VH-VL binders against q96il0. Designs and how they scored, part 375

Target 1, 167 residues: q96il0
Amino acid sequence: APERGAERRDTAPSGVSRFCPPRKSCHDWIGPPDKYSNLRPVHFYIPENESPLEQKLRKLRQETQEWNQQFWANQNLTFSKEKEEFIHSRLKTKGLGLRTESGQKATLNAEEMADFYKEFLSKNFQKHMYYNRDWYKRNFAITFFMGKVALERIWNKLKQKQKKRSN
Key: E = the ipSAE of ESMFold2; O = the ipSAE of OpenDDE; V2 = 0.75 times the mean of E and O plus 0.25 times the DockQ between their complexes.

## First folded at step 14 (VH-VL)

Design Zg14 (framework fv_ebronucimab; at its last look DockQ between E and O 0.55; V2 from the best seeds 0.73)
Fold by OpenDDE, look of step 16:
Structure Zg14 (fold): chain C 167 residues (1-167), chain A 120 residues (1-120), chain B 111 residues (1-111)
Amino acid sequence: as target 1 above (167 residues)
Amino acid sequence: EVQLVESGGGLVQPGRSLRLSCAASGFTFSSYGMNWVRQAPGKGLEWVSYISSSGGSTEYADSVQGRFTISRDNGKNSLYLQMNSLRAEDTALYFCAKDYEFGSWSFDYWGQGTMVTVSS
Amino acid sequence: QSELTQPRSVSGSPGQSVTISCTGTSSNIGAGYDVHWYQQHPGKAPKLLISDNSDRPSGVPDRFSGSKSGNTASLTISGLQAEDEADYYCQSYDSSLDAYVFGTGTDVTVL
């Protein structure tokens, strides 16, 4: 029985281009768009005296970024694959080759492609709904933690000023 | 309903390897970080490992660092723990645990656990 | 391994209030990391009772409350019931270990 070659599901390599910012940077850095997700990765700054709240915020932002990168990388791959399959199938049905007489890749018209997009969106509707829900939850949490961190920083500054006045 | 079901536990000799699995259902598995927590017989809870929702980030307790590898397959809603160079002290009930809400470093759902016994 | 310190056992009569302490260090609770609490019945998986010091997940009775001050967190069980007999664990994060840490556990007995 021929060993059915395990179709290596081309999982998008999780290799987010580790853009390494300069060591002395006190700011977040934005990298170039990822080749799979087309999202720009952010390298988050780590303060020397990072508070637990700041750490939580940073980790949440990092995780959310990774989550977004993975989702869109996979979505883009799936989209590209299905699009190509759709085009090939339609061309075959029309009795057309994959290449024109000029050697160019044969394409479908806008109307035919509209059908593809409609079908693709319909098929992935639930997935996108879950993504959007999660996206809002994550961003809400991030925003909430950003507010807390801001308040913490203000409070710490006020305490330091009071101590300086008392001495 | 959220369900986590661990498997792969058993009796192994010291130095051997074992792979645990956790099957997740009832939630969007790819949205949450996952953890392994273990409990030695008659002892307390010990955190073992964490993996982010995407699998891009992993963390380990010092006790298992370099020996255990956490991984996940979001397409299969599955969490894994590859345990190498097992020791007697690794004998425990191993739970998979789901991260609670975003920004909380707690675990809201746990499996029933799978028992790993390391004995000569 | 740096564990959070809990009393070994706490007992109370039905209807009474009991408090479980969880004492950490300057690298965990004292550093400002949040504390979480779990209930574990014999032979069962742990259940989250309190998240982020005082947040109560859905389905957790209001008789469970959490607080934190300094390097010590507390779980209070008001109106103790027979079903509350279980092991209770606090959990936090330790910056020196870069790991989650659990308490030593407390056996709660209902007399």
Scores: ipSAE 0.853, ipTM 0.951, lowest interface PAE 0.5, mean pLDDT 92
Fold by ESMFold2-Fast, scan of step 14:
Structure Zg14 (fold): chain C 167 residues (1-167), chain A 120 residues (1-120), chain B 111 residues (1-111)
Amino acid sequence: as target 1 above (167 residues)
Amino acid sequence: EVQLVESGGGLVQPGRSLRLSCAASGFTFSSYGMNWVRQAPGKGLEWVSYISSSGGSTEYADSVQGRFTISRDNGKNSLYLQMNSLRAEDTALYFCAKDYEFGSWSFDYWGQGTMVTVSS
Amino acid sequence: QSELTQPRSVSGSPGQSVTISCTGTSSNIGAGYDVHWYQQHPGKAPKLLISDNSDRPSGVPDRFSGSKSGNTASLTISGLQAEDEADYYCQSYDSSLDAYVFGTGTDVTVL
């Protein structure tokens, strides 16, 4: 699909991959899921006659996307690292090697992994709370600006009709 | 209580480099864009540079473009400004400034500033 | 540079009202970009006084008010007090520079 051919493998400091939309797009474009965050990036179309209010909305949405992608890329990386450390530690405690008889990577059962998930969630509780708070604040701001843009477009259309009738 | 503390200023000769730091506390640093704003002695405010909350987007005033680099380390709650090819007109008190509310292009908290003097 | 134009100084007596103008161009205030205002006491960092034309941040007295029309924004200080003696700066965004721009600054003197 054309969408897949637009993806780039450049990484941001957080490990987020980069994507590139088709150059002649005249609308917002959605890319494939990022390798690290597993979120679909959006490329925002810039209209020729973009108002300051439309620019503020677009930049807020772009910045929120970057913030969101970096948060999840970092969380996924931290989760994977700590999961492996937990598994290795538990296998060492049991006197088991890192590989099974069949040559597969040794794993823990669901009961043992439940301990890890509880520890991870507890340790990251405050971080996730602050993320959710800021996620809601950002979405309230985006919704507010979307409303302002809609009202601006209605007002401009009404002003154009009034001018035509006055002339 | 939100606090921003700048450091790294000093006396430097034209053409040399200097690195400024800003230590942030009292807010979720990784959630807000950050700015550098300068003020020459007895003069007004001049915006220098912006960095987005993730560090993925940066902007610069034309007067510093190509010479200054803004960066951040969210793990250390720190903002930086690498200043290369310094000129006499870069002499100023450099403030670290936090973005206000999301979508507002204003600055709610500022540090006390760090003085950069470029002189032979 | 596209720095916003403010009067160099304004003065008033305690209890009076003073108004500071901030005049831009078609690439900034005239284009529709919001205007913000900062108060700076001597030797201190600036403080956000008015955001987005007319909004007061928490803790800012209601005697400070902002407005914007066309190419010009205004900050009005009613019931002028001795502690209002400071420099005041407006700020907006300029589309031609792709940059934030500050006003030339106004020194408010309380006589």
Scores: ipSAE 0.739, ipTM 0.902, lowest interface PAE 1.0, mean pLDDT 87
Fold by ESMFold2, look of step 16:
Structure Zg14 (fold): chain C 167 residues (1-167), chain A 120 residues (1-120), chain B 111 residues (1-111)
Amino acid sequence: as target 1 above (167 residues)
Amino acid sequence: EVQLVESGGGLVQPGRSLRLSCAASGFTFSSYGMNWVRQAPGKGLEWVSYISSSGGSTEYADSVQGRFTISRDNGKNSLYLQMNSLRAEDTALYFCAKDYEFGSWSFDYWGQGTMVTVSS
Amino acid sequence: QSELTQPRSVSGSPGQSVTISCTGTSSNIGAGYDVHWYQQHPGKAPKLLISDNSDRPSGVPDRFSGSKSGNTASLTISGLQAEDEADYYCQSYDSSLDAYVFGTGTDVTVL
C-alpha cells in the first residue's frame, strides 16, 4: 500500500488524517504517543548501503523501543486495573455502589487514594529497579554504537573527499 | 546463577510435530533476546531461530522457515519452539541460548539441550 | 550453505600457543560483521570465549585472545592447558541469508 508524506502540524484542521511516515524520508521520525504506553514510537530509516555497525544500532534501537513500550503498556494497564480494584474494594467496605445516583462512576477522595499509591509503589519497587538498570545498560550500549557509527561516517566522508581530490 | 533448561524432545516420525520448551531463571528474561541452536549428532552448530526480548521480532534459518515457530511467554520466563512437518534432517540436540549483551550478536548462556530424533 | 571455514583440528603441547582460523565471505566477515568464539567440551553446551572479535567475557582467562582482518578471524590460545582440549566454533552474521552462521568447528588436542 502507498504511503503519504508528512503532515503540516501548525494548522488546526478539521478531519485530521491518519499518521503515516513520509514515503521517501532519509531520516528517522517520531510518531504520535501510543495510546497504551504513552510513548512516541520512532520509525527508523534504513539506508541503501547500511553498514553492519549501522544495522546493529538500528536493530538495537528498534528492540529497545519495543521493550520499553511493552514495559510501560503493561505497567499502565496494571496500574489502571489495580486502581479500579482498590476503589471497588473500598467502596464495597463502605457499603457504597460502583455508580452514583446520577450514574457517574463512584470514586474516592485524594486522601483515600494516597493509600493506593503507597501500596502500588511498594509492590512495584523491585520491578522498576530492574527496569531502570536494564534501561541504563541499553542506553549505554546505544550511545556507544552511536559514537562508533558517527566515527565510521566521518571516516567515510574523509575517504570520499580524498578520492575526489585524487580524481 | 543463569539457568536454561530445555525439554520436549523425543522420537517422532517424519511429518509429525513437537513443541520444545526452555525454562529460564537467574536473569531478567524479558530484557534479552533468545535463540534456538541445534547440533546434529557428531556435527557442528546450526542457528535455528531468534526472538526479540518483547517477542515483537522473529527470525528463522531458511531450512526451518514456514515449519518452525519461535515464541516466548515473559510472564512464565519460558521460550518455545513449535516444530511442524519434521524431517530426518531436523534430528539434532536443540539448545536454548541467551543473547550476551545489548547490541552483541553472541550467546553467553546455553542450556544442555533436548534431543529430537526424526525417524521412520 | 553459508558456513565459516575452520581447520578440522589443531594440536599443541602444554604451554605452547595455538591459533584457530575462521574464514568467511564478503557477505559475513568480509562485510565487516563481528566474529564470536565458543568452546564446547564433549557432551557439554558451548561456552562464549570471545565476543565482538576480541572482547573476553568475565571469567575467561587472558590466554584466550581474538582478532579479525579482512575475511579472516583468529582465536589464539597462549599457554595451552589440558582443560583447553575441546571443540571451538566461530560465529558471525551473514547479510545474504539474514542469519547467524557458525564455523565448521576445530578440534583442539593437547598433547
Scores: ipSAE 0.716, ipTM 0.893, lowest interface PAE 1.0, mean pLDDT 86
ESMFold2 (binder alone), look of step 16: mean pLDDT 92; pTM 0.940

Design Zg15 (framework fv_ebronucimab)
Fold by ESMFold2-Fast, scan of step 14:
Structure Zg15 (fold): chain C 167 residues (1-167), chain A 120 residues (1-120), chain B 111 residues (1-111)
Amino acid sequence: as target 1 above (167 residues)
Amino acid sequence: EVQLVESGGGLVQPGRSLRLSCAASGFTFSSYGMNWVRQAPGKGLEWVSYISSSGGSTEYADSVQGRFTISRDNGKNSLYLQMNSLRAEDTALYFCAKDYEFGSWSFDYWGQGTMVTVSS
Amino acid sequence: QSELTQPRSVSGSPGQSVTISCTGTSSNIGAGYDVHWYQQHPGKAPKLLISDNSNRPSGVPDRFSGSKSGNTASLTISGLQAEDEADYYCQSYDESLDAYVFGTGTDVTVL
């Protein structure tokens, strides 16, 4: 008969690399930087006797990592796409081709690119403010759960010591 | 004001498919996990499926695993549920529900629901 | 189908207190998973009333309170009012099912 409770699947977001931690790892493992987000992913170890509180913390950290990775992968792709579109548009306006006589990509000087950076930052200001707000909210929640887990572990140690004394 | 509006429900024969949609507004959709929860007529609530904020992680109730697929489009502030191989037991009002605070496995905002009736 | 057991109905008069129990098993409430409570008026979507055993979301009156001990969680409504007449559902997580589980629901009638 099939198992009633299927194990949850964790699928990496589009554009985020997956890594393979060292075998027989009993700890969290940090991987190489992702190609798109340039952030280092963490592989979370699941202990055999994970408490509900530990599970909630781990899943919150995993979900926050996925959210953070996806935000920066999308931001970097959007930046690159809009930068190329801006350069193409400005070169077209100047009556210039997309390539130099040497076959290299035509570029704009720092003064011209400053216009793009100002436009990009202005356009994405609200998005970045919401990201910062939610980043702080997530880290506050993670810190709160880390504190709860620490207290749970202290309490469990105290209960074990008390049981030893009574025996 | 946070709003979730479901659509796509209807009358469908057993074995067929439906796709539900949920349009979200009034919050940063891309920052929150989303859920589908159903309620059969005159009965209680049953959780159906979860999708993480990025779409990278999905979870399903055993009763729908392998038949339903949850997805999202953060650029359109939209959540979807593709329902295949529908059964009479899938007849229910389907709610779109937003995760509450980070680390809380509860749902703070719900849509009005869309009715799915599976009957011959 | 519901996994957590609630009484079918409770009733009280305006100004009284009523308590709704939500009884689980060792794989959910008894394992230590938090309990949440929802209020549902006929024909309307559920509303989050209590999260994480005892937390009141913004806008929920302080006459609603939650607690949890062992395998059982309780929702208490003090100063019962006519608008409290609704169905109430508890919710937790079940590790054996790898799923969120809801209670059977309780109809609160204000006499």
Scores: ipSAE 0.718, ipTM 0.890, lowest interface PAE 1.2, mean pLDDT 87

Design Zg16 (framework fv_ebronucimab)
Fold by ESMFold2-Fast, scan of step 14:
Structure Zg16 (fold): chain C 167 residues (1-167), chain A 120 residues (1-120), chain B 111 residues (1-111)
Amino acid sequence: as target 1 above (167 residues)
Amino acid sequence: EVQLVESGGGLVQPGRSLRLSCAASGFTFSSYGMNWVRQAPGKGLEWVSYISSSGGSTEYADSVQGRFTISRDNGKNSLYLQMNSLRAEDTALYFCAKDYEFGSWSFDYWGQGTMVTVSS
Amino acid sequence: QSELTQPRSVSGSPGQSVTISCTGTSSNIGAGYDVHWYQQHPGKAPKLLISDNSNRPSGVPDRFSGSKSGNTASLTISGLQAEDEADYYCQSYDSSLDGYVFGTGTDVTVL
C-alpha cells in the first residue's frame, strides 16, 4: 500500500543492497536476512574475464536463490497465518479470550501446538516433497558446476605455470 | 507426461497488440525457467524471451526489447507473452519452451506453437 | 541478430553416416559456450536431440552424437534411417547479445 510504502521509505526496494561489502573485496558477500523468507541473500561478484562456465554457475546460483527465497517467503506467510487462525479457533473452543488478564496474547501449550504442526506438515506433505526434490537437484547441479569451475581454474594455473617454465 | 499448449495467436494489424498464453502440465512449473521461441514461415528458429522460475528475472532478444513483456502465473501453471507495437517481421509461429536440466541452457519440451500473422 | 552457420542441406543413403557442422564466432561457440541440437520434423515442434555438446537426453538413440572443437560443433547421425529426414538446428549462447542464438538450420534428406 501507499501508507506502508511511506512508513518504510528507508528500505531499499531495488536489487541493490544498502549493505556495502569492503571496497577491496573481490569475492561474493552475504547480506542480512530477508524479512519474509528469513534467508540471507548472496550478492555475487562478477570477475573480470568471467568464463562461460563461471557465468553459468553464477546465473544458476542467482536463479536458485530467487526460487528458494520465493518458496520460503510464501511458506512462512502461510504458516504464520494458519498458526494464528489455529490458536484463535482453539481459544474460542475453550471459551477463552484472545488475551490474558495481564493483556498478553493468550497461547496454547506445547502439546496443543504439536497438533497444529502435524496438521500443517500433513497438509503440505506433497508440496514439501516436490520442494525437497527440486532443492536437491539444484544443489547437485550447483555442486557439479562448482567442481567444474574449480578444475578449470586449476587447469588454467597449471597451463600458465608450465608455459612460464618452458619459456 | 510434460505438455505445453500455446494459445492466443491470430491475425493482427501492424501497431496493434496481442497476448499469447502457454498452459503447462506434467512437471513442477514453478521450478523451471520458461522461454518463447518463434519461427517465421519457412525460416529458422529465433529465441524471443526468457523468464526465471520465480518470475524475478526476464531477458529479451534485441528485436523485441521494449515491445514484448514475458510473465508467468505459477499458481495457474501459465506463461504469457504480451506483444505490443507489432510489426510485419513479428509474423511467426510462437513456441513455448521449458528449460532442460538446471545449469543446461537448452530446452527439452516445446509446445506445438500458436501462429501470429501481422498484416494489413 | 547473429546466427550460427549451418549447411543448408545434407543428404545420405540409409545406413550411411552424415555430419552437420555448426560454426560460430568468438562471442559464442568460440568463447566456450555449450552447443545444443534440435530435430524438427515437418509441421511439428522441435525436439531436444543433444544437450551440452554431447549429452543425449532420455529416449534419443545412440546413433546421434555431438562434439565441439574451437568455433565449430558437429552433429553426427550414424546408420541413417528414413525417420531422420528432418530439419536440424544448433543453439548456443552469445555474450555480445546476452541471449540465445540458433543456427541457420540444416535440411537432412534420406535418398
Scores: ipSAE 0.714, ipTM 0.896, lowest interface PAE 1.0, mean pLDDT 86

Design Zg17 (framework fv_ebronucimab)
Fold by ESMFold2-Fast, scan of step 14:
Structure Zg17 (fold): chain C 167 residues (1-167), chain A 120 residues (1-120), chain B 111 residues (1-111)
Amino acid sequence: as target 1 above (167 residues)
Amino acid sequence: EVQLVESGGGLVQPGRSLRLSCAASGFTFSSYGMNWVRQAPGKGLEWVSYISSSGGSTEYADSVQGRFTISRDNGKNSLYLQMNSLRAEDTALYFCAKDYEFGSWSFDYWGQGTMVTVSS
Amino acid sequence: QSELTQPRSVSGSPGQSVTISCTGTSSNIGAGYDVHWYQQHPGKAPKLLISDNSNRPSGVPDRFSGSKSGNTASLTISGLQAEDEADYYCQSYDSSLDAWVFGTGTDVTVL
């Protein structure tokens, strides 16, 4: 069950940055890229007369954004950590990891890093497959709800026209 | 095969605390929202709390707001409910329940439940 | 917490159809929120029977059907069988409570 409309968020435990959109915005706002996920967050505008269907769509989109940002924040941090560990391990094997330079870490050339990238991709293949599966399922659901909201708005306009014409 | 197994229930005195756990398997735990739902002996179902897939959003029934805290550890496929300032009316079988498909506010899988009895 | 109103019990004979009503208010079912149905056998966890008014999850027999109109949702069990003897709960969302709400529950007896 997705989050309810009332905001009860204290702090973001996932490490995703919180942003503050302009006050009294009447449309969705897009923020700067998150430090960890490198994705731009969207703040969703809540209209005064939001229907249950519109609320479900908004919460699905919001929850999907949080899920997506958490996945990539974790993935990027894991990549960076394992990359650093790999570099240190290889430098030690080459006899170069004896001393760290001031404020700089020694690097490996592209050919040496190819082993790391290959290993990382292979190790995370199943994880990325499950992510893609769920990503597509979520986008299908979002598209379905967008269609339902569009139909609802069309029906409401037709009913409103009939009422105004009758009055 | 989806499985949810609750634990941590027991007999506790009013005003004390208890922590419930739910171990999940058979699905991508980090992709789904989770819920706690309780059922007092011989009574109906009552929704208690919700947590989003990332853990970034939580919701609580008014009867437990300020006393209970829902949390999750996606690395351990585990859901938790920290229950503070327990009252006699909190006595119930506590189920953890998984969100159904994305966009549906229904619960497709439930655990067997863990019994919490608050009595002096 | 506000509950959705269901009849306490419903009974029928094997092969007949029974209908369970779930009545809400303008803050939940009447507002347009979807209704879900659960089946609970004694001593067992609830099982999702119908989601989002009329959707039948995989594995649920087609003799179970759901509908919703105005403030009321209905679960219909056609071709009633002995194994249908259980408690049935409806569920929706209430905007005034900002919470999920369950029905009072209906005990179905197969005579």
Scores: ipSAE 0.703, ipTM 0.876, lowest interface PAE 1.2, mean pLDDT 86

Design Zg18 (framework fv_ebronucimab)
Fold by ESMFold2-Fast, scan of step 14:
Structure Zg18 (fold): chain C 167 residues (1-167), chain A 120 residues (1-120), chain B 111 residues (1-111)
Amino acid sequence: as target 1 above (167 residues)
Amino acid sequence: EVQLVESGGGLVQPGRSLRLSCAASGFTFSSYGMNWVRQAPGKGLEWVSYISSSGGSTEYADSVQGRFTISRDNGKNSLYLQMNSLRAEDTALYFCAKDYDFGSWSFDYWGQGTMVTVSS
Amino acid sequence: QSELTQPRSVSGSPGQSVTISCTGTSSNIGAGYDVHWYQQHPGKAPKLLISDNSNRPSGVPDRFSGSKSGNTASLTISGLQAEDEADYYCQSYDSSLDAYVFGTGTDVTVL
C-alpha cells in the first residue's frame, strides 16, 4: 500500500489543539487505521459559523464513514471466522487434528482453499452488490451537498461584498 | 415493499421500564438511520430519538435524555427503544420511522405504532 | 410544546386550493434548515408528503407543493379532494435544541 506519511502528517496535527490560527491550519484530522476495517478515520473540523447546509454535509460524511467502517469490520471478521471454520471442517473430514505433530496450525493447500474463496464470494455477492449501490447513492448525495455548499459560500461572499459597499 | 412493525407496548406503572422493538423489512436496514417518534392521544407528533445506520451515533429529545436508550441490531433488522423511569407524560403511540434518503432529515416510512400507557 | 407554529384548521371545497403555513424561528427554519411535510389520516401512521422544502417523493400527486421563505414554509394543496381531509404536520431541525421539531399540526376539512 503506498505510504502517505508526509501528506498525512501535514493534515494530522500532533496531539489535541483547541486553537486554529486565522490562516491555513484549521483542517480535518486523519487518524490511524482501524484494526478491523483497515480504514483511516477522518475527524472533521467544525467551523464556528457552520451553516445548516455545511452541518448536513459534515454529518452525512461522518455517518458514511461510520457505515463504511462497520461494513468492512464485519466483513473482515466474517471472512476470518468462516475461513477457520472451513479449514477445521475439512481437516475433520480427512481425520486430521487442528494442529500438526509439531504444534503448528494445520493448513489446506491452495487448491483446497479455492473452494472456500468461491463459496465466500458467492455467499456474499448480494451483500457486496447492495453495499456498492448504497455507496454510489451516498457518494452522489455527498457530491450534491458539496456543490450546494460551494454555491452557498459564493453567494455569501457576494452578499458580504454588497454589505461592505453600502457603508 | 418496505415494512416496519413495532411491538412491546402496553400498560406500565410510573417509574417502571419497557422495551420497544421494531422489525424492518424490504430495504437494506444497515444502510439507513432510524428514529422513534411518539404521539400522545389526540395530540401532535414529537420526535424522541435517532440512531445512525451503524449504531455509532445517537440523539435524544431533551424530554427523554438520560431515561431512554435507542439501539439497533443490523444482523436481525431490528430497532429498539429501552424506556426507563417512565412518567405519565410518556403515554403515547410510539412509531419507528426510517430516514428518507442520505442527507434528507425526513422520514419516508413509518410503522403503525405500538401504544404505551403509563398509569397507576 | 411544538417548536413550529401551524394554524389549527384550514377548510376548502372540492377543486379549490388551500395553503398551510409553518412558522419557525431563527434557530430552525429561519436559520436555513429544510422543512418536510407529513399527512396523517385518523388512526393511521404519518405519510411523507413533501421533503426538503419542495421535493415530492414517488407516489405523491403533483397537487401537493411546498415552498419556504424566511422563517415560514407553506404546503399548498390544489384541486382539493375528499381524501385530502387529514392532519398535516411540518417538520424541521432546531440548532438550539439539537433536535428534530414538528409543527403544532393543521386539521384540513373538505366541505
Scores: ipSAE 0.720, ipTM 0.891, lowest interface PAE 1.1, mean pLDDT 86

Design Zg19 (framework fv_ebronucimab)
Fold by ESMFold2-Fast, scan of step 14:
Structure Zg19 (fold): chain C 167 residues (1-167), chain A 121 residues (1-121), chain B 111 residues (1-111)
Amino acid sequence: as target 1 above (167 residues)
Amino acid sequence: EVQLVESGGGLVQPGRSLRLSCAASGFTFSSYGMNWVRQAPGKGLEWVSYISSSGGSTEYADSVQGRFTISRDNGKNSLYLQMNSLRAEDTALYFCAKDYEFGESWSFDYWGQGTMVTVSS
Amino acid sequence: QSELTQPRSVSGSPGQSVTISCTGTSSNIGAGYDVHWYQQHPGKAPKLLISDNSNRPSGVPDRFSGSKSGNTASLTISGLQAEDEADYYCQSYDSSLDAYVFGTGTDVTVL
């Protein structure tokens, strides 16, 4: 199929930024920071004769990058939205407008924001814990597959030596 | 305990649409890729569609490309399959299936009970 | 049809060993893609029995074993028991189709 894995659709409220590496790159390419997650995307080089194991590693790394970027894009969006809602609610309670007399955006002091940070932290504690757990599990898997790919490459070199010695 | 429960199947006429749902529990839904796999009555298994953990990547079998749309709502622990332009050959029990590991194994470790879709005139 | 080829049926007596073959092509098993095995009892969902050629998921008895060589993968059930009577499907990935492919299925009968 021409487009297997080519179709991409975000489920996050904010999408991941796109980038295009230089054409005919023979190495992995690192792009500029994504404006939503602030993480640098990596475009992976695909060898002409990619092995199944190499394909699995590449797709695992690509999917992990996507997962990580989506998590942080969503987290940043949620934080910003809830922070703004908290500030507006507190200003309304004080009988204050959303803008100062100078026209700038009204805000709360650090003491008042402490309530928001405590609420946000407690609300998202489990989510953060699960993210860290899965992040470590994914990195262990990637490291393991990198080892398998390295062993495959060593084995293939040994097989090539055997063919050279056998004629 | 991991559980996947499909729903939304039924009898539909050719050319019509149907939307399947899969409710997941017992694991961090947002961390795993999900699949739809179907089985026609008395026949074998056929992979239908894949969606990555974040929903950013989707893949489809050639037989359903352009007609079916897979999607997910990680906040609701739910997977969906929007089926358009249904054909008699789409008649099957549709299973929701979870990726084993995070993508380092291209196997499916947990499956739902399936929801029956019958397409006939 | 892009299915992996399995025998329609295999049978054995309790305590015997039976082997189910799964034959592919150079675009799937022959290309080096891993083979997975599922057990399906009538009216029930498939259960992952063997992953990545020979890995047994937690809870799967050690009398089930898998192997792969060339274009063919095999599932062996030693010490055959009555509860092993089920349909068995192999699964791999096909690079020419860019899709997961399943086997034609094998009905195991315990005599």
Scores: ipSAE 0.578, ipTM 0.811, lowest interface PAE 1.7, mean pLDDT 85

